# Miniprotein binders against Probable RNA 2'-phosphotransferase (kptA): the designs that were tried, part 26

Target 1, 222 residues: Probable RNA 2'-phosphotransferase (kptA), of Haloarcula marismortui (q5uxb8)
Amino acid sequence: MPDAVRRCPEDGFFEGDTCPVCDGAGTHILDGARRRQLSKFVSGALRHFPEDAGIEVDKAGWTGFDALRVAVERQYDWADAAALAGVIATDPKGRFERTGVGNEAGITTAGGRVRAAYGHSVDVTLDGTDDPVPATLYHGTAPRNVDSIREAGLKPMSRQTVHLSESAAAAREVGRRHAADPVVFVVDATAMQSDDRRIVKRGTETYTTDRVSPVYLSLLEK
Below, E stands for the ipSAE of ESMFold2; O stands for the ipSAE of OpenDDE; V2 stands for 0.75 times the mean of E and O plus 0.25 times the DockQ between their complexes.

## First folded at step 21 (miniprotein)

Design s7 (from q6 with W38F; at its last look DockQ between E and O 0.75; V2 from the best seeds 0.74)
Fold by OpenDDE base, look of step 21:
Structure s7 (fold): chain B 222 residues (1-222), chain A 81 residues (1-81)
Amino acid sequence: as target 1 above (222 residues)
Amino acid sequence: SKLVYIVFEGDSPEELERAIEEILKLAKEYGGEVRYYFQDGVVWILIKGISEEAAEKIAEKVKELAEKLGLEVEIRIMEES
């Protein structure tokens, strides 16, 4: 269960009991259970089913914060602008982006635009970043997929892009969602970039690419 | 028509996969259009184009299935847009 969301009047939204900046108690916004529910809905709405959620996303994946707020409030009686803003601001994986609200983006409950940072199944084109890419990345998967990956490489499934992890440990965690004993592929990101294969950092620990050819892949030995 | 919104979480990927399969069969039985997404340990299933009565029956069966498999589930019946 995730930690509760609180709001410091000076420093913005945070998770836990005390503000990490001023050590103040802040105001309670959401408990862990509601935070989780709302986060899942928002993620799904922005990535997979915007129309069904009652929102529209543009070609870059953006929707209006106010429009998303309305959709959230229709879905959950207990949800409001503060709840939505808090979920967006405190996401530990960096799943959400919010812009157009100036320096108060972390505390404002109105205005601006929101999008998912990655993981879309809907047709969107995300802008690139200048974030450095590590020489080596990792991909966690189920053992049953090894032969297919060796033959055809990594390709998008339900998402538009392949997701790669910064560490073997993170990759294993992703893989455990699909199998009890996941396998990890090592990705030669340096070689990919040398061949003009684009890799982009998105979330806190997530990198994305269109495809990974088998020539860049090796199975990590246990 | 109604939309059934289903979200699953669980520790066993095998149980999640089994739940998906059963719900897909259920959706087909009631003539619903079904889409599902599996991401970050969360499974979303959307069943569209069904009556209110069918939606309620599906919701009940999904709840029973989740209890049987020990899965955390959220089920919501929504208006289809």
Scores: ipSAE 0.699, ipTM 0.934, lowest interface PAE 0.6, mean pLDDT 89
Fold by ESMFold2, look of step 21:
Structure s7 (fold): chain B 222 residues (1-222), chain A 81 residues (1-81)
Amino acid sequence: as target 1 above (222 residues)
Amino acid sequence: SKLVYIVFEGDSPEELERAIEEILKLAKEYGGEVRYYFQDGVVWILIKGISEEAAEKIAEKVKELAEKLGLEVEIRIMEES
C-alpha cells in the first residue's frame, strides 16, 4: 500500500494512486517520507510540546487548525494547509481528531479545531466517546516488563492513561517498538466495565483507561 | 539563542534509549535545556538555550550517533523565539 497522500477535489484526501470513490488520480500532496515526518511533528506538538511548537492547547486538547497550520509552515518550508489536512485526514491510526467543519473534515484545508486523539503528556481531559468497547482488549510490551505488570498491573507511566489495543496483532505491533519479540497481555474489558472502570475508544484501534489491575490481565500464549 | 529539534525512530528500543542517554550528555556539555518524549518507537528531543555554534556541533554529533545506532533521525536547528 502506498504511503503518499493525494487529494481528490470532490472526495478529499486519500492514500494511494487513485481516489477510492471516483478512480481519479487527484493531486499529489505529500510523499511518504514527508507524510511521516509531518505526522510525527503534529503528534509531538499536540501531545507533548504545544508551547514549544507555537500553539495553544485548551483543557480538552483542542487547538485551531489555522494556528496549527502556521506552526507546521514555520517548521517545514514544504508544508502547507493541504499537507496538514492530508496528514490528519489519512492517518491510519486515527491519531488526530478534527471538528468545527461539519462533514468536510476529510476535504477542507481551513478552519475548525484539531487535537490528538490519545497519547498526551500535557494536562488535558478528553471527553468520553459512546463507541462500544470490545469484551477483550490487548496490551503489547517488552518481555522485561512482564513481572512488573503481573504484580502491579498496567499503569500510565509517562502518559496520562494506559493504552490498549483492539487486537493481539495491533498490540504486537505496538510492543515491537519496545522489544523485538514482544509479549501480549489479554485484558478482560468486560470485567473492568462490570467493576465500573472506564474504557474509551481513541483512534481506530486504541482504547484508553486509567489503569488495569492484575486481576483483569492474563498472558497471551504463543 | 537556538532550538534543536531531534526526532529518532527505530525498531530497537534499546538503541533509542541509548540515543536519549547520549543526547542528554551532549546537551549538558553545551549548556542546553533539554526535554524528551519517548512514545511508540519515536523519540522527540528539544534542546533550547544554546548558541548557533553549539547547535551545529550537536547536530553533527547526533547525525553520527544515529548512523552508529542504525536509527532514522530528523534534526532541525531553529530560532528559539
Scores: ipSAE 0.764, ipTM 0.929, lowest interface PAE 0.8, mean pLDDT 87
ESMFold2 (binder alone), look of step 21: mean pLDDT 84; pTM 0.804

Design s8 (from q6 with V42I; at its last look DockQ between E and O 0.75; V2 from the best seeds 0.75)
Fold by ESMFold2, look of step 21:
Structure s8 (fold): chain B 222 residues (1-222), chain A 81 residues (1-81)
Amino acid sequence: as target 1 above (222 residues)
Amino acid sequence: SKLVYIVFEGDSPEELERAIEEILKLAKEYGGEVRYYWQDGIVWILIKGISEEAAEKIAEKVKELAEKLGLEVEIRIMEES
């Protein structure tokens, strides 16, 4: 269940009923339903249909915060700069990145640039990160894909990169959205990195890479 | 002309796939240009280049489809530039 977004004037946006820093109530910004609704639109616009949403993303995936605010306000009568800033600042999965506002990204309602951290179908190139990569990652898929993956490995297909999950449980949940009885591949991320394959963390639980050769894959037994 | 913005969410890939197939047929029936994106249990569908009357018919049918399939849905009719 999504929590409401509130704003503390000194501590910035937070989710839930009380500020985790000062214990104050802050001011109400969005209920949970509208938070989810706005997050889905912003994700879609940044990842998939920026032109249809009325924004432009550059080669690195960035758009102006103010341009995105205009698009959001056109989409929803109830949305404003604080709603947009709040959704970005409180996202529990790290779906959004904001730059050009220094250390004020969790507080300011104007300025800077925004992009989706992952999930793009549009042609973008994202900067890497130095966040640690687990020794083992996972990929959930429909059973019908198993033979092609064992033969050719994991490829980006319609996305820009291959997406990997931090846990088998997360991978199964992803797979269940595409099949009733999903299959999970185990990815030997340590071996990949020892072979100079680049894996980067995007968001809270998602990792991306260009491709996973079959040598790094094995099937997780139920 | 109008743009119909549709977002489905659900835990059943089979029902999401069914919804996509039906809406592609609806868009073709009304002569709309359609794009869709499916990611992590969410489906975005954009139907463009249709009249307000066609958009309203599509929205009503999509609402009925979502109820039948047990999917959460958002539907918005917007101006297309």
Scores: ipSAE 0.760, ipTM 0.929, lowest interface PAE 0.8, mean pLDDT 87
Fold by OpenDDE base, look of step 21:
Structure s8 (fold): chain B 222 residues (1-222), chain A 81 residues (1-81)
Amino acid sequence: as target 1 above (222 residues)
Amino acid sequence: SKLVYIVFEGDSPEELERAIEEILKLAKEYGGEVRYYWQDGIVWILIKGISEEAAEKIAEKVKELAEKLGLEVEIRIMEES
């Protein structure tokens, strides 16, 4: 269960008991359970089923914060602008992006636009970034997928892109969501980039690419 | 018509797979359109094109299934867009 969301009047939203900037208590916004519940809805809405959630996303994946707020409030009687803003601002994996509010701390509870940073199944085109890509990346998956991956490589399934992890540990964590004993593929990101295969950093520890050919893949030995 | 919004979480991917399979069957039984997404250990399932009565019955069966499989579940009946 995630930590509660609180708001410091000076430093913005944070998770836990004390503001990481000024050590103040702040104001309670959401407990861990509601935070998780709201985060799941927002993620699904922005990535997979915007129309069903009652929002519209543009070609770049953006929706209005206020429009999303309205959709959230329809679903949860306890949710408000502060709850939504808090969930967006405190996500540990950087799943969300918010712009147009003129506040880097994410204090603003109105205006601007929001999108998912990655993981879309809806047809969107995300902006490129200048973030450096590590020489080696990783992909966690179920053992049953090994042969297919060796033959055909990694390709998008329910998402628009293949998701890669920055570390083997992170990859295993992803894989454990699909199998009890996940396997990890090592991705030669340097070779991919040398061959003009684009890899883009998304979130805090996730990288995305269209496909990964088997030539760039090797199974990590346990 | 109504939309049934279902979210599953659990430690066992095998149980999640079973849940998905059972819900797909359930949706077909009631003549609903079903979509599901599995991402970051979360499973979203949407069932559309069903009556309110059918939605309520589905919700009950999903609760029972979740209990049987030991899964955390959220179920919401929404207006279909």
Scores: ipSAE 0.725, ipTM 0.941, lowest interface PAE 0.6, mean pLDDT 89
ESMFold2 (binder alone), look of step 21: mean pLDDT 85; pTM 0.828

Design s9 (from q6 with D11E S12T; at its last look DockQ between E and O 0.73; V2 from the best seeds 0.72)
Fold by OpenDDE base, look of step 21:
Structure s9 (fold): chain B 222 residues (1-222), chain A 81 residues (1-81)
Amino acid sequence: as target 1 above (222 residues)
Amino acid sequence: SKLVYIVFEGETPEELERAIEEILKLAKEYGGEVRYYWQDGVVWILIKGISEEAAEKIAEKVKELAEKLGLEVEIRIMEES
């Protein structure tokens, strides 16, 4: 269960008991359970079923914060602008992006636009970033997928892009969601980039690409 | 018509797969259009094109299934867009 969301009037939203900037208590916004519940809805709405959630996303994946707020308030009688803003601002994996607001800490509870940073199944085109890409990336998957991957490489499934992890540990964590004993592929990101295969950093530890050919893949030995 | 919004998490992939399979069968039984997404250990299932009565029955059966499988589940019956 995630930590509660609180709001410092000066430093913005944070998770836990005390503000990481000023050590103040702040104001309680959401408990861990509601935080997780709201985060799942927002993620689904922005990535997979915006129309069903009652929002519209543009070609770049953006929706208005106020529009999303309305959808959230319809979904949950306990949710409000502060709850939504708090969930967006405190997501540990950087799943959300917010822009068009005057506060870097995301204190504002009105205005601007929101999108998912990655993981879309809806048709969106995300802009590139200048974030550096590590020489080596990783992909966690189920053992049953090994042969297919060796033959055809990595390709998007329900998502628009292939998701890669920054570390083997992170990749294993992803894989454990699909199998008890996941396997990890090593991705030669340097070679991919040298061959003009684009890889883009998304979130805090996730990288995305259209496809990964088998020539860039090797199975990590345990 | 109504939309049934289902979201759940499980301890094991096998539990999630079983739950998905059973819920998909339920959706088919009641003639609903079903979509599901599996991401970051979370499963979303949307069932559309069903009556309010059917939606309520599905919700009940999903609750029973979740209890049987020991899954935490959230179910919302929504207006279909």
Scores: ipSAE 0.728, ipTM 0.943, lowest interface PAE 0.6, mean pLDDT 89
Fold by ESMFold2, look of step 21:
Structure s9 (fold): chain B 222 residues (1-222), chain A 81 residues (1-81)
Amino acid sequence: as target 1 above (222 residues)
Amino acid sequence: SKLVYIVFEGETPEELERAIEEILKLAKEYGGEVRYYWQDGVVWILIKGISEEAAEKIAEKVKELAEKLGLEVEIRIMEES
C-alpha cells in the first residue's frame, strides 16, 4: 500500500511520517488507501476517459486544476483540493505534471493546469523534456509476446507511445503485471538516438518513444 | 442516465482477463454502452446509458462477483456528464 500523504505548511506535500526538508510531522491529508483510489481515478480520467470523468483535456493533455478538483469532489465525498494537490505532488512514479503555479506546485491547492505525464490512450501530443537518455533502456513483457516483438518491434498497442524502463528491475516489475515470469528486452537507446529516433523521459523511471525497431532489441541474458 | 464506474487490480493477467469477461457478461444483461481500459495491472470498466435502477443492480451483482473471485473492486454510480 502506498504511504499516507501529509502536508508541511512551509515545504508542501510529502509522503511518509516526516517532512524531508524540516523533519516536522505536518498535517495528515490522505491515508494510503484513499491515495491509491484517487490516483487511479485521476490517472484514468487524464489518460483514458476525460469526457466520462467530466473534464476536458486539450491537445497537449492539459486540464484545469480547478476543473479536475470539481470532478474529483463529485466522484468522492471525502476528496478535496488538498487531497488532489497532494496526490499530484507526491506521486512516486511522476505520473502527473502541474504547471501555471510556479514553484508553488508542491504547496498550492488551487490554480494551474494538470496532465498525465505518460500513458494516454486519448489523442494528445506531449512536448519532450531535455533530460539525458541512458545508453540502455528496458522493456518487460509476457513470454507470449516475445515472437511478435522480435518480428515487429515494440509498438504503442493501446497507448500513444511505447514505454521503456530505466532499469532491468523496473522492467521486470512492469512485466510481472503481464506474467508471473516476465521477459525483459534490452533496448539500445544509443543506437536509436544515433539514427535520429526520439526518446523522452516521462515521470521518474519511464521513457517514451513512438516505436522500437527489432534491430535495437535483444533479450536480456542470464 | 447513469454511468457505472468499476475499477480493480490483480496480480496476474489471467486473473484480470477472467474478471473482465465475467463483468462484461454481467453488464451485457442490463444493456448500455460498455468500454474498458487495461493498463499496468489496473482495469477500468465504464457502463453507460442505463437507468439508476439498472446501475444499482449492476453494482450489487459486480460486488457479489468480485467477492466470489476474491477481487477488491471499487464501484461508483455517476451521472453521465
Scores: ipSAE 0.706, ipTM 0.906, lowest interface PAE 0.9, mean pLDDT 87
ESMFold2 (binder alone), look of step 21: mean pLDDT 81; pTM 0.781

## First folded at step 23 (miniprotein)

Design u1 (from q6 with P13A; at its last look DockQ between E and O 0.82; V2 from the best seeds 0.78)
Fold by OpenDDE base, look of step 23:
Structure u1 (fold): chain B 222 residues (1-222), chain A 81 residues (1-81)
Amino acid sequence: as target 1 above (222 residues)
Amino acid sequence: SKLVYIVFEGDSAEELERAIEEILKLAKEYGGEVRYYWQDGVVWILIKGISEEAAEKIAEKVKELAEKLGLEVEIRIMEES
């Protein structure tokens, strides 16, 4: 169960019991269970089913915070602007981006735009970043996919892009959600970039690319 | 018409696959349009175009299925927008 979301009047939203900046208790916003529920809904709405959620996303994946708030309040009678702002601000994997509020700490509970940082199945074009890319990245998958990947490489399936992990451990964790004993491919990110293949950092440990040719892939031995 | 919003979470990929398969069959049985998304250990299933009565029956059966498979589930019945 995730930690509760609280809000410090001076330092913004945080997870846990104590503000990491001033050691204050802050105000309770959401317990762990509701945090998780709301996060999953918001993630789904922004990535996969905006129309069904009652929102519109533009070509870059953005929706208005207020529009998303309305959708959230329709979905859950206990949810409000503070709940939504708190979930966005404290997401541990950096799934969400919010702009137009002046403070990324999430002090403001209204205004601005929100989007998912990655993982879309809807047709969006995300802008690139200049964040550095590690020399080696990883991809976790099910054993049944190994032969296909060796032959055709990594390609988007239900998502717009291929997702890569910063570590083998993170990749395995991703893979475990699809198989009991996942396998990990090693991606030569340096070689890809030298061949003018774009790799972009999105989440805290997630990178995205259009596709990965087999020439950049090797199976990590356990 | 109603929209049934279903979210599964669990550690067993096999059980999640089974849940998806059963719910797809269920949706077909009640004449619903169904879409599902599987990402980061979370499965979203949306069933649309069904009556309130059908939605309630689906919700009941999904709950039973989740219990049988040991999966965490959230179910919401909403007006179709």
Scores: ipSAE 0.765, ipTM 0.942, lowest interface PAE 0.6, mean pLDDT 88
Fold by ESMFold2, look of step 23:
Structure u1 (fold): chain B 222 residues (1-222), chain A 81 residues (1-81)
Amino acid sequence: as target 1 above (222 residues)
Amino acid sequence: SKLVYIVFEGDSAEELERAIEEILKLAKEYGGEVRYYWQDGVVWILIKGISEEAAEKIAEKVKELAEKLGLEVEIRIMEES
């Protein structure tokens, strides 16, 4: 499907050629290549190198939307407030959160604050969400990591948190970025929560926790 | 001084690892401080503390490397903050 971003004057930003609410064409905001380029810059800036990107994030990971817009505009002469708002609003993985604009986050091109929903290497503490946590979660990895994970459990390594997937399919997709034939661990999230381990939904299908002890892990047979 | 912003994307962990290794060597050759971040098939590499002349030469070599490895790349020379 088309990966360009368009804008409906009444319903806000959408990807594709027609607004999913009213079927109107809207106006063109960004082609797919620029959308991906901007998404990667914003993700990196919010997660890994805010100072180098020209922004500051607070201890909860937030930066001002307008400050982020200025930083983006410094780097890309084709970028503007609509481009930034559109990338944030239409992200297919839920990589970004926006607050301080009420129910207009998918429409407004000014104001509020923005943060990465997950993936931080910088020292931040994210607020929890009220979203329910499934009884079972999954983690995809390279086969070479299996023995280490069985012995020591899942640890965040270079990230701030351990990232878990909502489904085995999603976990396998993540694992494919590390190996051609990934291995999936099954995570007993119910047991973790019964033992007062915090698990929080971030993004569309991603959950985070600080670690997963081996007692909660088993291998998914294929 | 300048900062070289490099972003690789690809489905091959092996080629991404090779790109990182080559760029670490390149940064050392020009006396640059390097940091990198790898997540979900994307690698961000920042080379800092170099002259504009060195940054431009690094950018050219990284462009050649990306072509050789078949990786999508963005390269940007930024002002160091």
Scores: ipSAE 0.767, ipTM 0.936, lowest interface PAE 0.8, mean pLDDT 87
ESMFold2 (binder alone), look of step 23: mean pLDDT 85; pTM 0.821

Design u2 (from q6 with P13E; at its last look DockQ between E and O 0.77; V2 from the best seeds 0.74)
Fold by OpenDDE base, look of step 23:
Structure u2 (fold): chain B 222 residues (1-222), chain A 81 residues (1-81)
Amino acid sequence: as target 1 above (222 residues)
Amino acid sequence: SKLVYIVFEGDSEEELERAIEEILKLAKEYGGEVRYYWQDGVVWILIKGISEEAAEKIAEKVKELAEKLGLEVEIRIMEES
């Protein structure tokens, strides 16, 4: 269960019991269970079913914060602007982006635009970032996929892009969802970039690319 | 008409697959339009175009299925937009 979301009047939203900046208690916003529910709904709405959620996303994946708030309030009677802002601001995976507000930490509970940072099934074109890309990235998958990947590389499936992890551990965690004993591919990101293959940082540990050719892949030893 | 919003979460891909399969059958039985999305261990299933009575019956069966498969589930019945 995730930690509760709280808000410090001076330092903004945070997870846990005490403000990481001033050690203050802050004000309770959401318990862990509601945080989890709301996060899943917002993720689904922004990535997969905006129309069914009652929102519209533009070509870049953006929706208005207020529009999303209305959808959230319709979905959950306990949800409000503070709940939504708190979930966005404290997401541990960096799933969400919010702009048009005074602080990315989510001090304000109104205004701006929101989008999912990655993982879309709807047709969106995300802007690039100038964030540095590590020399090596990783991809976790099931053992049954090894031969296919060796032959054809990594291709987008239900998502528009291939998702890569910053660490082998993170990749294994992703792979664990598909198999009890996941395998990890090592991605030569430097070589890809040298060949003008774009890799973009999206989440805290997530990088995306259109495709990874087998030439850039090697299987990590167990 | 009603929209049934279903979210499954679990670590077993097999169980999630079974859940999806059963819900697809259920949706067809009640004449609903169904879509599902699967990402990072979370499955969203949306069933549309069904009556309130059908939605309630689906919700009950989904709860039973989740218990049987040991999956966490959230179910919401809402007005179709």
Scores: ipSAE 0.761, ipTM 0.943, lowest interface PAE 0.6, mean pLDDT 88
Fold by ESMFold2, look of step 23:
Structure u2 (fold): chain B 222 residues (1-222), chain A 81 residues (1-81)
Amino acid sequence: as target 1 above (222 residues)
Amino acid sequence: SKLVYIVFEGDSEEELERAIEEILKLAKEYGGEVRYYWQDGVVWILIKGISEEAAEKIAEKVKELAEKLGLEVEIRIMEES
């Protein structure tokens, strides 16, 4: 269960019991269960079904924060601007990006634009960051997928892009969502970039690319 | 007409696959347009173009399915407008 979301009057939204800046308790915004519920709706709306959620995303994936707030309030009678801002500001995986509010993204409950950082099935183009790409990246998956991946490589499947993890541990956690005993592939990101394959960082631990040829893949821990 | 918003969550890929398969059959039975999205242990399923009566029956069957499969589920019936 994720931690509850609270709000510090000076420092903005945080998860857990005490503000990490001032050690104050703040005010309660959402319990963990509602945080998960709202995060799933917001993720789905931004990535997969914006029209059905009552929002419109532009070619770069952005929608207005205030438009998203209206959609959230329509979806849940307990949700409001603070709930939405809190979910976005405290997301532990960096799934959401917010712009147009300057340094106040972790504080303000109005204005700006929001998008999913990755995972879109709708047709969007996300420009990359200049963040460094590690020499090695990882992909966690179900054991039953190993043969097809060794033969054909990694493909986006139902997602817009292939998602890679920063560490083997992160890849295993992602893979556990698909199987109890996941398998991890090692990705030679240096070789991919040397061959002019583009890899960009999305969120805190996720990198994306169009495809990973089998030549860049090997198994971790058989 | 109504929209049924369904979100499944679980750690078992096999049970999530089974949930999707059963709900696709259910949507076909009631003549609903269905789309689903699966990402990182979460499945969103939207069933549209059905009556309130059909939506309520679907919701009840989906609750039973989720309990049988040991999956967390959220179900909401909404206006499609």
Scores: ipSAE 0.710, ipTM 0.911, lowest interface PAE 0.9, mean pLDDT 86
ESMFold2 (binder alone), look of step 23: mean pLDDT 84; pTM 0.816

Design u3 (from q6 with P13A W38F; at its last look DockQ between E and O 0.63; V2 from the best seeds 0.71)
Fold by OpenDDE base, look of step 23:
Structure u3 (fold): chain B 222 residues (1-222), chain A 81 residues (1-81)
Amino acid sequence: as target 1 above (222 residues)
Amino acid sequence: SKLVYIVFEGDSAEELERAIEEILKLAKEYGGEVRYYFQDGVVWILIKGISEEAAEKIAEKVKELAEKLGLEVEIRIMEES
């Protein structure tokens, strides 16, 4: 279970019992269980089923914070603006982006826009970042997909883009969601970029691309 | 009409797939429209266009299935917008 979300009046939202900046206790916002529930709902709403969640997402994936708050409050009687803001601010995988509320430490419980940083199944066009891309990336998948990938490469399936991981370990973790014994492909990101194939950093350890040709792929040996 | 919102997580991909399959069959039995999403170990299933009675029965059966498979599940019955 994830750590609780708390808020420091001076330093903003944090996970755990003690503010990482001033060592203060802060105020309790959400326990771990509710944090997880709310995070899953928000993630689903922003990525997959905005209409069913009661929100509208624009072409860039943005929705208003207030609109999302209303949807959250309808979904959960215990949820409020602070809960939503806290979940967004403390997400460990960097799944959410929020703008229009100042710096991250000073995120308020009102205003601005929110979107998922990656992983959309809805039709959105995300803007790129200038974050550096590692020379090597990884993709975790089920063994049953190996032959198809060797032949046709990596293609978006239920998502808009192919997701790549920064480490083999992270890739395996992704793959475990699809198979008990996942396989990992190594992606030559340098070669891709040299061939003008765009790769964009999204989450803390997640990168996205439109497609990966087999020429850039090799199977990581266990 | 009602919307059934189902979210579950599990450590076994096989169990997750089994759960999805069973819930899809269940939704079909009750004439529901089904969409499901799988990402980062989380499965979302939305069942729409069903009666309140059907929604309650689905919820009950999904709970039983989740218990059987050892999955954590959240189920909410909502008004369809």
Scores: ipSAE 0.749, ipTM 0.936, lowest interface PAE 0.6, mean pLDDT 87
Fold by ESMFold2, look of step 23:
Structure u3 (fold): chain B 222 residues (1-222), chain A 81 residues (1-81)
Amino acid sequence: as target 1 above (222 residues)
Amino acid sequence: SKLVYIVFEGDSAEELERAIEEILKLAKEYGGEVRYYFQDGVVWILIKGISEEAAEKIAEKVKELAEKLGLEVEIRIMEES
């Protein structure tokens, strides 16, 4: 069960029991179950079905925070601006970005724009980050996919980018969605970038690219 | 007309894919327009253009399906906008 979201009057939204800055209890915003529920709706709306959720995303994936708040309030009678702001500010995977509110993104419950940092099925072009790309990245998958990946490489499914993980542990966690004992590929990101392949950091431990040729792949020993 | 918002979550891609297939059959049975998205162990399914009676029947069957497959599910019936 994920932690509840709380709000410190001075320091903004946080997860858990006490503010990491002042150790105060803050005000309760969402329990863990509602946090998960809201996070999934916001992720889906921003990535996959903005029109059906009643929002519009621009070519860079942005929608207005206040427009998203209206959609969230229509979806759930218990949701409000604080719930939305809290889910965005405390997301443990960095799935959401907020801009147009300066340093107030972890505090304010109004204004600015929001987008999913990655995972879109709608046609968006995300601006690149200049964050460094590690020399080595990882991809976790089910054992049944190994032979096809060794032959054809990693390809996106249904118009999504290929997702790569920062560590083998993160890749295994992703792969567990498909198998109890996932297999991890090692990706030579340095070689890919030397060959002008673009890799972009999204979220806290996720990187995206359009394809990974087999020449950049090897299996990680268990 | 109504929209049925369905979210499944689980560790088994095979069971999530089974849920998608069954719900596509339900949508066809009731004449609903369906879209679905599958990402990172989560499936979103939207069924639109159906009556309240059909939406309630679909919701009941989806709840039973989730229990059978051991999947977490959220189901909401909403006015189509």
Scores: ipSAE 0.729, ipTM 0.920, lowest interface PAE 0.9, mean pLDDT 86
ESMFold2 (binder alone), look of step 23: mean pLDDT 84; pTM 0.807

